# Designs tried in a protein design chat: VH-VL binders against TATA-box-binding protein (tbp). Part 8

Target 1, 182 residues: TATA-box-binding protein (tbp), of Cenarchaeum symbiosum (o74045)
Amino acid sequence: MLDPRTRPRVVNVVSTSDLVQRVSAKKMAAMPCCMYDEAVYGGRCGYIKTPGMQGRVTVFISGKMISVGARSVRASFGQLHEARLHLVRNGAAGDCKIRPVVRNIVATVDAGRNVPIDRISSRMPGAVYDPGSFPGMILKGLDSCSFLVFASGKMVIAGAKSPDELRRSSFDLLTRLNNAGA
Below, E stands for the ipSAE of ESMFold2; O stands for the ipSAE of OpenDDE; V2 stands for 0.75 times the mean of E and O plus 0.25 times the DockQ between their complexes.

## First folded at step 3 (VH-VL; framework fv_izeltabart)

Design z17 (from z9 with heavy chain F55W; at its last look DockQ between E and O 0.03; V2 from the best seeds 0.00; counts 0 for: pae E 16.7 > 2, placed apart)
Fold by ESMFold2, look of step 3:
Structure z17 (fold): chain C 182 residues (1-182), chain A 121 residues (1-121), chain B 111 residues (1-111)
Amino acid sequence: as target 1 above (182 residues)
Amino acid sequence: EVQLVESGGGLVKPGGSLRLSCAASGFTFSSYWMHWVRQAPGKGLEWVGEIIPIWGHTNYNEKFKSRFTISLDNSKNTLYLQMGSLRAEDTAVYYCARYYYGSGSYYFDYWGQGTTVTVSS
Amino acid sequence: DIVMTQSPDSLAVSLGERATISCKASQSVDYSGDSYMNWYQQKPGQPPKLLIYAASDLESGIPARFSGSGSGTDFTLTISSLEPEDFATYYCQQSHEDPFTFGQGTKLEIK
């Protein structure tokens, strides 16, 4: 039996915020730690990566920002705040406040053993398992979450919007696998 | 060191055309906003427009937008100003200039020597 | 467009004396605590040369007798003790918004 209390390991957090103003492409092109390439997305965005970031922040000329590559919500929000400060200090945006929003948390769970997904998939309503197309079993979880379960016992939870939702979804996944005979 | 050298000026009749060149050296040409600025005899400086060579994005003073075109040749590190439908009031010294662009600091840090365009019947 | 108006159009000043040139913008050239205002010097037959940026910051290699001040719409260039090489035309320039615009120039002449 799998332990439903197994802690998921966060591997990526996507978060967004809005500067609520246009961002100068001209100024982004000249500022340090920023790559602006008109050939990428038609020149509608730049990429900020400072030494303190685990990932990077995409900054759109519209003022929208996307943080990727951070391994916690705190770090993801930190990247958005650092990008804002960098833009303001370099004159690419006016002084402003942002309210970051989590868009996606991706986490892994490792059962530490094989899981017989070919046997249990028929016992799980809504499971999709077509090994000719994809080696894992695909399940819908709570709210916006999706699960990938591999025969190796490695699992992926994607689509969580908060740490609490991630915890609940992980518990739900492992409980459903146990009930199906994992 | 940074060097900007304009050429292509001369005498032209009203309605004529002329192409100015600016040869750049001593810096990463493709990464700087490059500008054209002109100065009529006995008059002040007037911004014409800009381009960033790596992406080819241009902006113009609306006064010139329909008659002037800024372009480049990256293989020669050279900026061009194509001037058409020239008028007597276009008589000026034309400068190319590099624009410094950083935190709170925005200015023309290097200028070429200028090239003179005279539009006269 | 932001109109930059310099005063005076010309002035005659004796060597060793103080010169003051005013520049007034038709609207603020400040953004996020910075003034996007520059001063250039130009001698006959030469291109402009940067003196002051961000209203008050002295460019490297420019003598300390040059100083800039002001914010918003009102700016001043001061030369504390004129030297022979300072007789030239001076331009203010805003880089706050397109099109970038220059003042009409102030010609500084030896009296």
Scores: ipSAE 0.000, ipTM 0.435, lowest interface PAE 16.7, mean pLDDT 86
Fold by OpenDDE, look of step 3:
Structure z17 (fold): chain C 182 residues (1-182), chain A 121 residues (1-121), chain B 111 residues (1-111)
Amino acid sequence: as target 1 above (182 residues)
Amino acid sequence: EVQLVESGGGLVKPGGSLRLSCAASGFTFSSYWMHWVRQAPGKGLEWVGEIIPIWGHTNYNEKFKSRFTISLDNSKNTLYLQMGSLRAEDTAVYYCARYYYGSGSYYFDYWGQGTTVTVSS
Amino acid sequence: DIVMTQSPDSLAVSLGERATISCKASQSVDYSGDSYMNWYQQKPGQPPKLLIYAASDLESGIPARFSGSGSGTDFTLTISSLEPEDFATYYCQQSHEDPFTFGQGTKLEIK
């Protein structure tokens, strides 16, 4: 039996925020922590990456920002605030406030043993398992989450919009697997 | 090894002008924000301003904005502080400092030894 | 401007004893869950030296007897057991907003 309380490990958080103003592409491109390529999205975005960031922040000239690559909500929000700071201090944007929002949390759960997905998939409503197309079993969660379960016992949870939703989804997934005879 | 070496300090009369230099080595100059901080004799530290390399965006302490100008020469890895309309209260040791930035950490990690400016009649 | 106020202005402490320095900001220097507070040590004739950043992170090469704590407006620098080389002037500094400001300094002397 799997332990439903197994802690999911966050591997990626996607969050967004809006500066509610136009960003100077020229000045953004001149930032020491920014990569700007006119060939990318027609020159409408740049990437901000500092040594301390786990991931990066995509900044659109429209003022929209997307943080990716962080392994916690805190780090993800921090990246957005940091990006704002650098834009403002470099004159690429005017002083403003941002309100980060979590859009997606990707996490992994390890059962620590093999999971017989070939046997249990037929017992799990909504499960999709076609080893000829994809080696993992696909499930939908109760919330916004989707699950990937591999025979190795490695699992992926995607779609959570909060840590609480992630925890509930992880518990749900492991419980459903146990009920199916995993 | 990161090194910052200030120069250009000296004695100047009130109303005079002086340009300080800070020669940087041991790191990618264009990747860091560079600052000037001064310290009057026996007093605390006072932030003067900063410059962001590559294209030279500057921010100043409002106290100095009308009299001081920060610039740099990327080809020489040198930071400058042009001071005008100098006053007796501008007497101080002037430090250049490298500013680290990233993920909640913003601090001055390297400082020069400073150059002394004395404004006196 | 954010005013940084240290206390005390001077402190006499014996070797091997604990030293505590306080720094109070006129407004919060927290941002996105981080505290933009740094501590520096300065000895006569030398520039400031970074000790602590982000309120509690120890700079590389700084002895573990140094520690920082606090958030919002109230911060503390602690030296657990004073060594001879620790007698100097200490400054807190905020990087929360322009202009960057320092505390007035605390001179730590041998008792």
Scores: ipSAE 0.148, ipTM 0.706, lowest interface PAE 2.5, mean pLDDT 93
ESMFold2 (binder alone), look of step 3: mean pLDDT 91; pTM 0.926

Design z18 (from z9 with heavy chain S30D H57Y N59K; at its last look DockQ between E and O 0.15; V2 from the best seeds 0.00; counts 0 for: pae E 2.1 > 2, grease 19.1 > 18.9, SAP .522 > .496, placed apart)
Fold by ESMFold2, look of step 4:
Structure z18 (fold): chain C 182 residues (1-182), chain A 121 residues (1-121), chain B 111 residues (1-111)
Amino acid sequence: as target 1 above (182 residues)
Amino acid sequence: EVQLVESGGGLVKPGGSLRLSCAASGFTFDSYWMHWVRQAPGKGLEWVGEIIPIFGYTKYNEKFKSRFTISLDNSKNTLYLQMGSLRAEDTAVYYCARYYYGSGSYYFDYWGQGTTVTVSS
Amino acid sequence: DIVMTQSPDSLAVSLGERATISCKASQSVDYSGDSYMNWYQQKPGQPPKLLIYAASDLESGIPARFSGSGSGTDFTLTISSLEPEDFATYYCQQSHEDPFTFGQGTKLEIK
């Protein structure tokens, strides 16, 4: 029996925000901790990575920003706020407020034992398992979540929009696996 | 508000190729599974295949034996069906549909209006 | 593949009367107390429209005159009192396993 209350480990959070203004390409090209090259992506964006960031922030000339590589929602939002402050401090953007939004949380769950996915996939409605093409079993989850389940017992939950959705989806996944004889 | 709009259908000779598009609005593809379903004139519905965008996985009805390829352009929020080696029996209206999990069941909760493919000499 | 067989292929019924459409699966589409079976309505020139999911659950916005019943391999769609807008083709569909399959359709016509 898998414990449905097992908490998933967050491994990546993607979040976005909008400065609601254009960002100076010239200033980004001159900023420290910022990689900007007019020859890359038509000069449409720069990448900010300060020493405190787990990941990085992509800043588009339009003012849109994408945070990747953080291992928590707090850290992901922190990266967006740090990027905003960095842009303002260096004159690439005017002072502003942002409202960060979570776009994708990827997390893992480890059953701690093998899971007989070849046997249970035939019993589990909606299971996608084609080991000749991909070694894991794929399931659609609640809301925006999707699951990968490997025979080793390692599992991936992707597509969650909030920590609460992630927790509910993890519980749902483990319950469905138990009902299938995992 | 969810909308799905297919396009790219038309008249094609046997053995030819055609690419269908399905543009989505009101949701992002990376959080949902998407399917193609077709309907020959005066006939029932037939599943063509699916894509699971967040994992980049595709699966097809074996009837089509790799003649069809599903792909996605996230930047345009657009799903594609590339069809090759077309035959007269591929004449149909092609729908894209969104796959949903809820209340202990899976079903297609949104369908596009369809695009017509006619394969004829 | 799970074969879904509808009966009848077509049905002529008067306004205000009851219509019953059956769907039989070649093997059970149940799992953990749920039936992975859906009903769609399709009018000429339109895409299918979901009516009922999980055998008996009415989709939001669908009139209460539509109902579904059954489990395992045997399912029924009932329209308790036909309205003019109900004349269409009806499909059952299983979502228990790939490939997802549809019944051949039942055309409901005015008598």
Scores: ipSAE 0.515, ipTM 0.793, lowest interface PAE 2.1, mean pLDDT 89
Fold by OpenDDE, look of step 3:
Structure z18 (fold): chain C 182 residues (1-182), chain A 121 residues (1-121), chain B 111 residues (1-111)
Amino acid sequence: as target 1 above (182 residues)
Amino acid sequence: EVQLVESGGGLVKPGGSLRLSCAASGFTFDSYWMHWVRQAPGKGLEWVGEIIPIFGYTKYNEKFKSRFTISLDNSKNTLYLQMGSLRAEDTAVYYCARYYYGSGSYYFDYWGQGTTVTVSS
Amino acid sequence: DIVMTQSPDSLAVSLGERATISCKASQSVDYSGDSYMNWYQQKPGQPPKLLIYAASDLESGIPARFSGSGSGTDFTLTISSLEPEDFATYYCQQSHEDPFTFGQGTKLEIK
């Protein structure tokens, strides 16, 4: 029996924020922490990466920002604030406040043992399992979360928009697997 | 405002290929599963397949698996249906649809207006 | 594949009257206390429009005269008092397992 209280490990958080202003591409390109290529995405965005960031922040000329690669919500929001700070300090954007929003949390769960997905997939309506195409079983979760379960017992949870939602989803996944005879 | 706009339909000869597009706005693909559903003239609805954007995984109706391919471009927020070896019976209106699943709810909540594909000699 | 069979294929009903459409699945579409059954309305030249999900839950913005009932293999869509805009084709759809399947449709016409 799987422990439904197993803690999921966050591996990626996607969050967004809006500067509510246009960003100067020229000034952004001149920033030492920014990668900007006019040939990429038609020059519509740049990537900001500092040593303090776990991931990176994509900044669109429209003022939209996307943070990826952080392993916590706190770190993800921190990246957006840091990106804003650099943009403002370098004159690429005017002083402003941002409101980060979590868009997606990706986490992993390890059952610590094999899960017989070949056997239990037929007992789980809505399960997508085609070993000839992909070795993992895909399940629909609560709150529009999706689950990926491998025979090794490694699992992925994606789509959560809060830590609480992630915890509920993890509990749901493991409970459903137990009920299916995992 | 959520919108789905299909395009790429037209007249094609048997054996030909065609790529349909579905431009999505007002939402991102990460929290949804995206589907293609078609409807032959005067007939019912037939499920073609789906893509799970968050994982990049696709599932097809076995009827179409060898001829159709579903993909997406996240940078353009656009869904695609690549059709090959087209037959007269593939003549239909093709819809892209957003599928929601969560908290005991599971349905197609938004549909495009559809794009018409006509396969004829 | 789960076969969805609607009855009748067509139905003529007068304005203000009650309309009832049946949908039968070749196997149960229930799981964990939920029914994976939806109802859609389609008018000529338009895509399907969601009416009912999870067998009996009314989609936001849909008039209360629409209702769904049933479980397992037998489901019913009811329109308590028909309005002019309700004359259309109705489809049931199961999401219990792949491939997703639809009923053949019921055309509701004005009597």
Scores: ipSAE 0.492, ipTM 0.840, lowest interface PAE 1.2, mean pLDDT 94
ESMFold2, look of step 3: ipSAE 0.510; ipTM 0.791
ESMFold2 (binder alone), look of step 3: mean pLDDT 90; pTM 0.916
ESMFold2 (binder alone), look of step 4: mean pLDDT 90; pTM 0.917
OpenDDE, look of step 4: ipSAE 0.217; ipTM 0.753

## First folded at step 4 (VH-VL; framework fv_izeltabart)

Design z19 (from z18 with heavy chain Y100S; at its last look DockQ between E and O 0.88; V2 from the best seeds 0.00; counts 0 for: pae E 2.8 > 2, grease 18.93 > 18.9, SAP .523 > .496)
Fold by OpenDDE, look of step 4:
Structure z19 (fold): chain C 182 residues (1-182), chain A 121 residues (1-121), chain B 111 residues (1-111)
Amino acid sequence: as target 1 above (182 residues)
Amino acid sequence: EVQLVESGGGLVKPGGSLRLSCAASGFTFDSYWMHWVRQAPGKGLEWVGEIIPIFGYTKYNEKFKSRFTISLDNSKNTLYLQMGSLRAEDTAVYYCARYSYGSGSYYFDYWGQGTTVTVSS
Amino acid sequence: DIVMTQSPDSLAVSLGERATISCKASQSVDYSGDSYMNWYQQKPGQPPKLLIYAASDLESGIPARFSGSGSGTDFTLTISSLEPEDFATYYCQQSHEDPFTFGQGTKLEIK
């Protein structure tokens, strides 16, 4: 049996925030921590990366920001706040407050052993398994989560909007797999 | 508030093609499985297919697999149903529906208002 | 494919009275103690509306007068005391396996 208490490991958090203002492309491009190329994406966005960031923040000239690559919600929100700070300090944006929102948490769960997805997929309602197209079994989880289960026992949880949702979903996934005879 | 709004329906000749759209708001497609279900006039409901945006996978009713294609534009939060080789029997209201999981089961918790497709000579 | 058969096709019931609709699956839609059966309500010109999922769980916002029961191949939707807004067509649906299939519908009419 799989341990339902196996802790998922967050590998990526996607969060967003809106500056609710247009960002100066010229000022953004001049920022040392920003990569902006007018030829890229039609000049609609730049990327902010500082040494303190685990990932990066995409800043659209519309004022919308997307944080990716952080391995925790806290880090993800931190990236957005840091990006805002740099934009404001460099005059690329006016002083403003942001409200970061988690859009997606991607995590991995390792069963530590093989999972016979070829066998259990046929008996699990909702399971999508087509090894000719994709090597993993796909399941819909609680809330906004989806699961990808590989025969190796490696699993991916995607779509969680909070750590709590992630934990519930992880428990659910492992429980369902046990019930299926994994 | 979750909303689904279908569009793109209309009159088309047999053998023609049509692309339906489903614009979602109040949630992100990436987090949900989205389905198309149709209903012929005065008839019941028929499952067409689904898309699993987060993993980029589609699944179809075998009946439609050769003629229909489901896709998604995340940037627009819009679901599509591309229909080809349309037949008179394809005349129906086409619904997009959100797929959810709870209490150990699956269900369609939100539906669009539907868009009408009429295939006629 | 799992064939869902509802009975009756139409039902006339008075206001305040109980309505019972049956749904039979051609094969069991149960798995691991759960029933993959849902009920929807549809009014003319409107999309289906989820009422019951997992055979007996009431969707949020649905009045408590609606209830679902059953397991395996036999399921029942019950409306304990009919209100005017309850006259509509009802569909059962299985989510046990694809293709997902619906019953032919039961039209509930005022007597």
Scores: ipSAE 0.768, ipTM 0.900, lowest interface PAE 0.7, mean pLDDT 95
Fold by ESMFold2, look of step 4:
Structure z19 (fold): chain C 182 residues (1-182), chain A 121 residues (1-121), chain B 111 residues (1-111)
Amino acid sequence: as target 1 above (182 residues)
Amino acid sequence: EVQLVESGGGLVKPGGSLRLSCAASGFTFDSYWMHWVRQAPGKGLEWVGEIIPIFGYTKYNEKFKSRFTISLDNSKNTLYLQMGSLRAEDTAVYYCARYSYGSGSYYFDYWGQGTTVTVSS
Amino acid sequence: DIVMTQSPDSLAVSLGERATISCKASQSVDYSGDSYMNWYQQKPGQPPKLLIYAASDLESGIPARFSGSGSGTDFTLTISSLEPEDFATYYCQQSHEDPFTFGQGTKLEIK
């Protein structure tokens, strides 16, 4: 029996925010810790990565920002706030407030043992397992969540919008696998 | 609010091709499973296929696999159905639908308005 | 493929009366005590609308006069007291295995 309480390990959080103003390309090109090249994506965006960031922040000339590569929601939002401060301090944007939004949390669960996905996928309605095309079993979860389960017992949960949703989805996944005879 | 809007339907001759579009608002396709379902005039509903964007997977009703392709453009939040080698039997209203799981079942909770494809000579 | 057969093909019923629609699957659509069977309503010129999932669970926002029952291969949709807005075509649909399949539809008309 798998333990439904097994905690998922967050491996990536994508979050976004909007400065609600245009960002100076000229200033971004001159800023430290900012990579901006007019030849890349038509000059539509730059990337901010400070020493304290786990990932990076993409900043669009429109004022949209995307945080990727953080291992928690707190860190992901922190990257957006750090990017805002960096832009303001270097004159690339005017002072403003942002309201970060989580777009996607990806996490892993490790059963610590093999899972017989060949057998259980034949019994589970909604299980998608086509080893000629894809090595893992795919399951739809609640709301925006989806699951990927490998025979090794490694699992991926993707699409969660909050830590609470991620925890509920992990419990749901492991419970459904147990009911299928995992 | 969740909305799905299909477009790209029209009149096409047998053997021709057509690409249908489904634009979403109120959610993004990258986290959701999406399906195409069709309905011939005066007939019932028929499942065409699915896409699971977050893991890069598609699956088709066996009768359509060789002629139809489902794809997604996340930058435009738009789902596509590319149809080739069209036959008179493919005349139908084509719907995109969002696939959901409630504890104990799977179902289509949101549907677009449909776009009409007519195949005739 | 699992064949879904509805009966009747059409039904004429007066306002305020009960309507009952049957759906039979060519093989069981049950697993672990759950029925992978859904019901949709479709009005002319409109897409299908989800009414019932898991054979008997009412979708949010659907009036309580709609109910579903059954298991295995035999399922029923009941409308306890018809309202004018209920005259439409109704489809059952199985989600137990690919390809997902729908019943042929039952048209509910004013008697």
Scores: ipSAE 0.484, ipTM 0.797, lowest interface PAE 2.8, mean pLDDT 90
ESMFold2 (binder alone), look of step 4: mean pLDDT 91; pTM 0.929

Design z20 (from z18 with heavy chain S31N Y100D; at its last look DockQ between E and O 0.85; V2 from the best seeds 0.00; counts 0 for: pae E 2.8 > 2)
Fold by OpenDDE, look of step 4:
Structure z20 (fold): chain C 182 residues (1-182), chain A 121 residues (1-121), chain B 111 residues (1-111)
Amino acid sequence: as target 1 above (182 residues)
Amino acid sequence: EVQLVESGGGLVKPGGSLRLSCAASGFTFDNYWMHWVRQAPGKGLEWVGEIIPIFGYTKYNEKFKSRFTISLDNSKNTLYLQMGSLRAEDTAVYYCARYDYGSGSYYFDYWGQGTTVTVSS
Amino acid sequence: DIVMTQSPDSLAVSLGERATISCKASQSVDYSGDSYMNWYQQKPGQPPKLLIYAASDLESGIPARFSGSGSGTDFTLTISSLEPEDFATYYCQQSHEDPFTFGQGTKLEIK
């Protein structure tokens, strides 16, 4: 049996926030922490990366921001706040408040043992498994989550929008696998 | 508010191709599985295929696997159904539908209004 | 493929009366105590609308006069007291295995 209490490990958090204003491309491009190439995506966005960021923040000239690469919600939100700060300090954006929102949490779960997906997939409603096309079994979970299960016992949980959803989904996944005879 | 709006339907000759679109709003594709289901005039519902956006995986009804392709553009939050080698029997209303899971069951909780494809010489 | 067969194909019922629609699967759609069966309502010119999932769970926003029952291969959709807006075509659908399949539909008409 798989341990339903196996702790998922967050590997990526996607969060967004809107400055609700246009960002000066010129000012943004002049920022030392910003990579802006007007030839890329038609100059619609720049990337802000500081040493303190685990990932990066994409800033659109529309004022929309996307944080990626952080390994926690806290870090993800921190990236957005930091990006805002830099934009404002450099005059690329006017002073404003942001409201970060988690859009997606990607986490891994390691069962520590092989999972016979070739055998159990046929037993699990909703399971998508076609080894000729994709080596993992895919399941739909609660809370708009999706599961990817490899024979090695490595699993991916994606779609969670909170740590609570992630924990619940992890438990659900492992329980469902056990019920299927994993 | 969740909304799905199909477009791209029309009249096409046998052997032709057509690309349908499904513009989604009120949710992100990454959190759901998206499906195409069609309905011939006066007939029942037939599952065409699905895409699992967050993993970039597609699955098709074997009946359509060789002729239809499902894709999406996240930047536009739009789902596509590329149809080739169209036949008269492909005449139908094509629906995009959102697929979800709850209480130990999978279901289509939201559907678009559909777009009509007519294949005729 | 799992074949879903509804009965009857059409049903005429008076307002305020009870309507019962049957759906039979060619094989069991149960797994681990759950039935992977859904019911949809479709009106002319509209897409299907989810009514019941997991055989008996009522979708949010659906009136309580709708109910689903059954397990294994035999399922029933019941409308306890028909309202004018309930006259439509109803479909059962299994989500137990691919490909997903629907019943042929039951047209509920006013008597």
Scores: ipSAE 0.576, ipTM 0.846, lowest interface PAE 1.1, mean pLDDT 94
Fold by ESMFold2, look of step 4:
Structure z20 (fold): chain C 182 residues (1-182), chain A 121 residues (1-121), chain B 111 residues (1-111)
Amino acid sequence: as target 1 above (182 residues)
Amino acid sequence: EVQLVESGGGLVKPGGSLRLSCAASGFTFDNYWMHWVRQAPGKGLEWVGEIIPIFGYTKYNEKFKSRFTISLDNSKNTLYLQMGSLRAEDTAVYYCARYDYGSGSYYFDYWGQGTTVTVSS
Amino acid sequence: DIVMTQSPDSLAVSLGERATISCKASQSVDYSGDSYMNWYQQKPGQPPKLLIYAASDLESGIPARFSGSGSGTDFTLTISSLEPEDFATYYCQQSHEDPFTFGQGTKLEIK
């Protein structure tokens, strides 16, 4: 039996925020740790990666920002706050406050054993498994969560919007796999 | 408030094509499983297909023989059903519906108002 | 495909009375103690609205006069005391396996 309380390992958090102001393209093009080129993506955005960031922050001229590549919610929000500070310090944006929002937490769970997804998928309601098109079994979870289960026993949980939702989804996934005879 | 609004239905001749749209408010499609369901006049409901955007997956009811394609434009928060080689039997109201899971079941918790497709010579 | 058969096709009932609608699946829609069976209400010119999921669980915002029961292949929707807004067509739906299928509908009319 799998342990339903196995902790998922967060591998990516996507979060967003809005500066609620336009951002200077000229200043972004000139500031350190920022890649901006009018010829790239129509000049719509720049990319900030400072030495402390695990991932990066995309900054749109509209003032919208997207943080990717952080391995925790705290780190993801930290990237947005650091991007805001960097923009303000370099005159690309006026002083402001932001309200970061989690959009997607991706985490992995490892069963430590092979999982017979051929057999399990034929028994589980709602399981999507079409190995000719996609190698894993896909399963809908609670709220915005979705699951991907591979024969190796590697599993992915995606779509969670909080650490608590992620933990509940992990418990749900492993419980449902146990009920299917994993 | 979650809402779904379909559009793009109309009268087409057999062999023609239409693209239906489903615009969402109150949520974004990228984390949700979405389905198309149709209802022929005076008939029950029939599943057309699904999209699971987060893993890039689509699946269709086999009876349509790949005549239909489901796609998503995240920048417009809009789901599409592209229908080709239309036949009289495709005459129906087409709904987009959000698929969810809870308490040991899967269900369609939100439906659009539907858009009517009429295939007639 | 799992065939869903409702009975009756139509039912005339007076306000304040009880209505009972049956749904039979061609094979079990149960798994691990859960029934993958839902009920929807549809009024003319409107989309379906979810009433009951998992055979017996009431969707948020649906009046307590609606209830569902059953397991395996045999399911029932009950409306304990009919209100004017309850006159509509009702559909059962299985979510056990693709393609998801619906019953043919039961029209509930005022007597």
Scores: ipSAE 0.439, ipTM 0.777, lowest interface PAE 2.8, mean pLDDT 89
ESMFold2 (binder alone), look of step 4: mean pLDDT 89; pTM 0.903

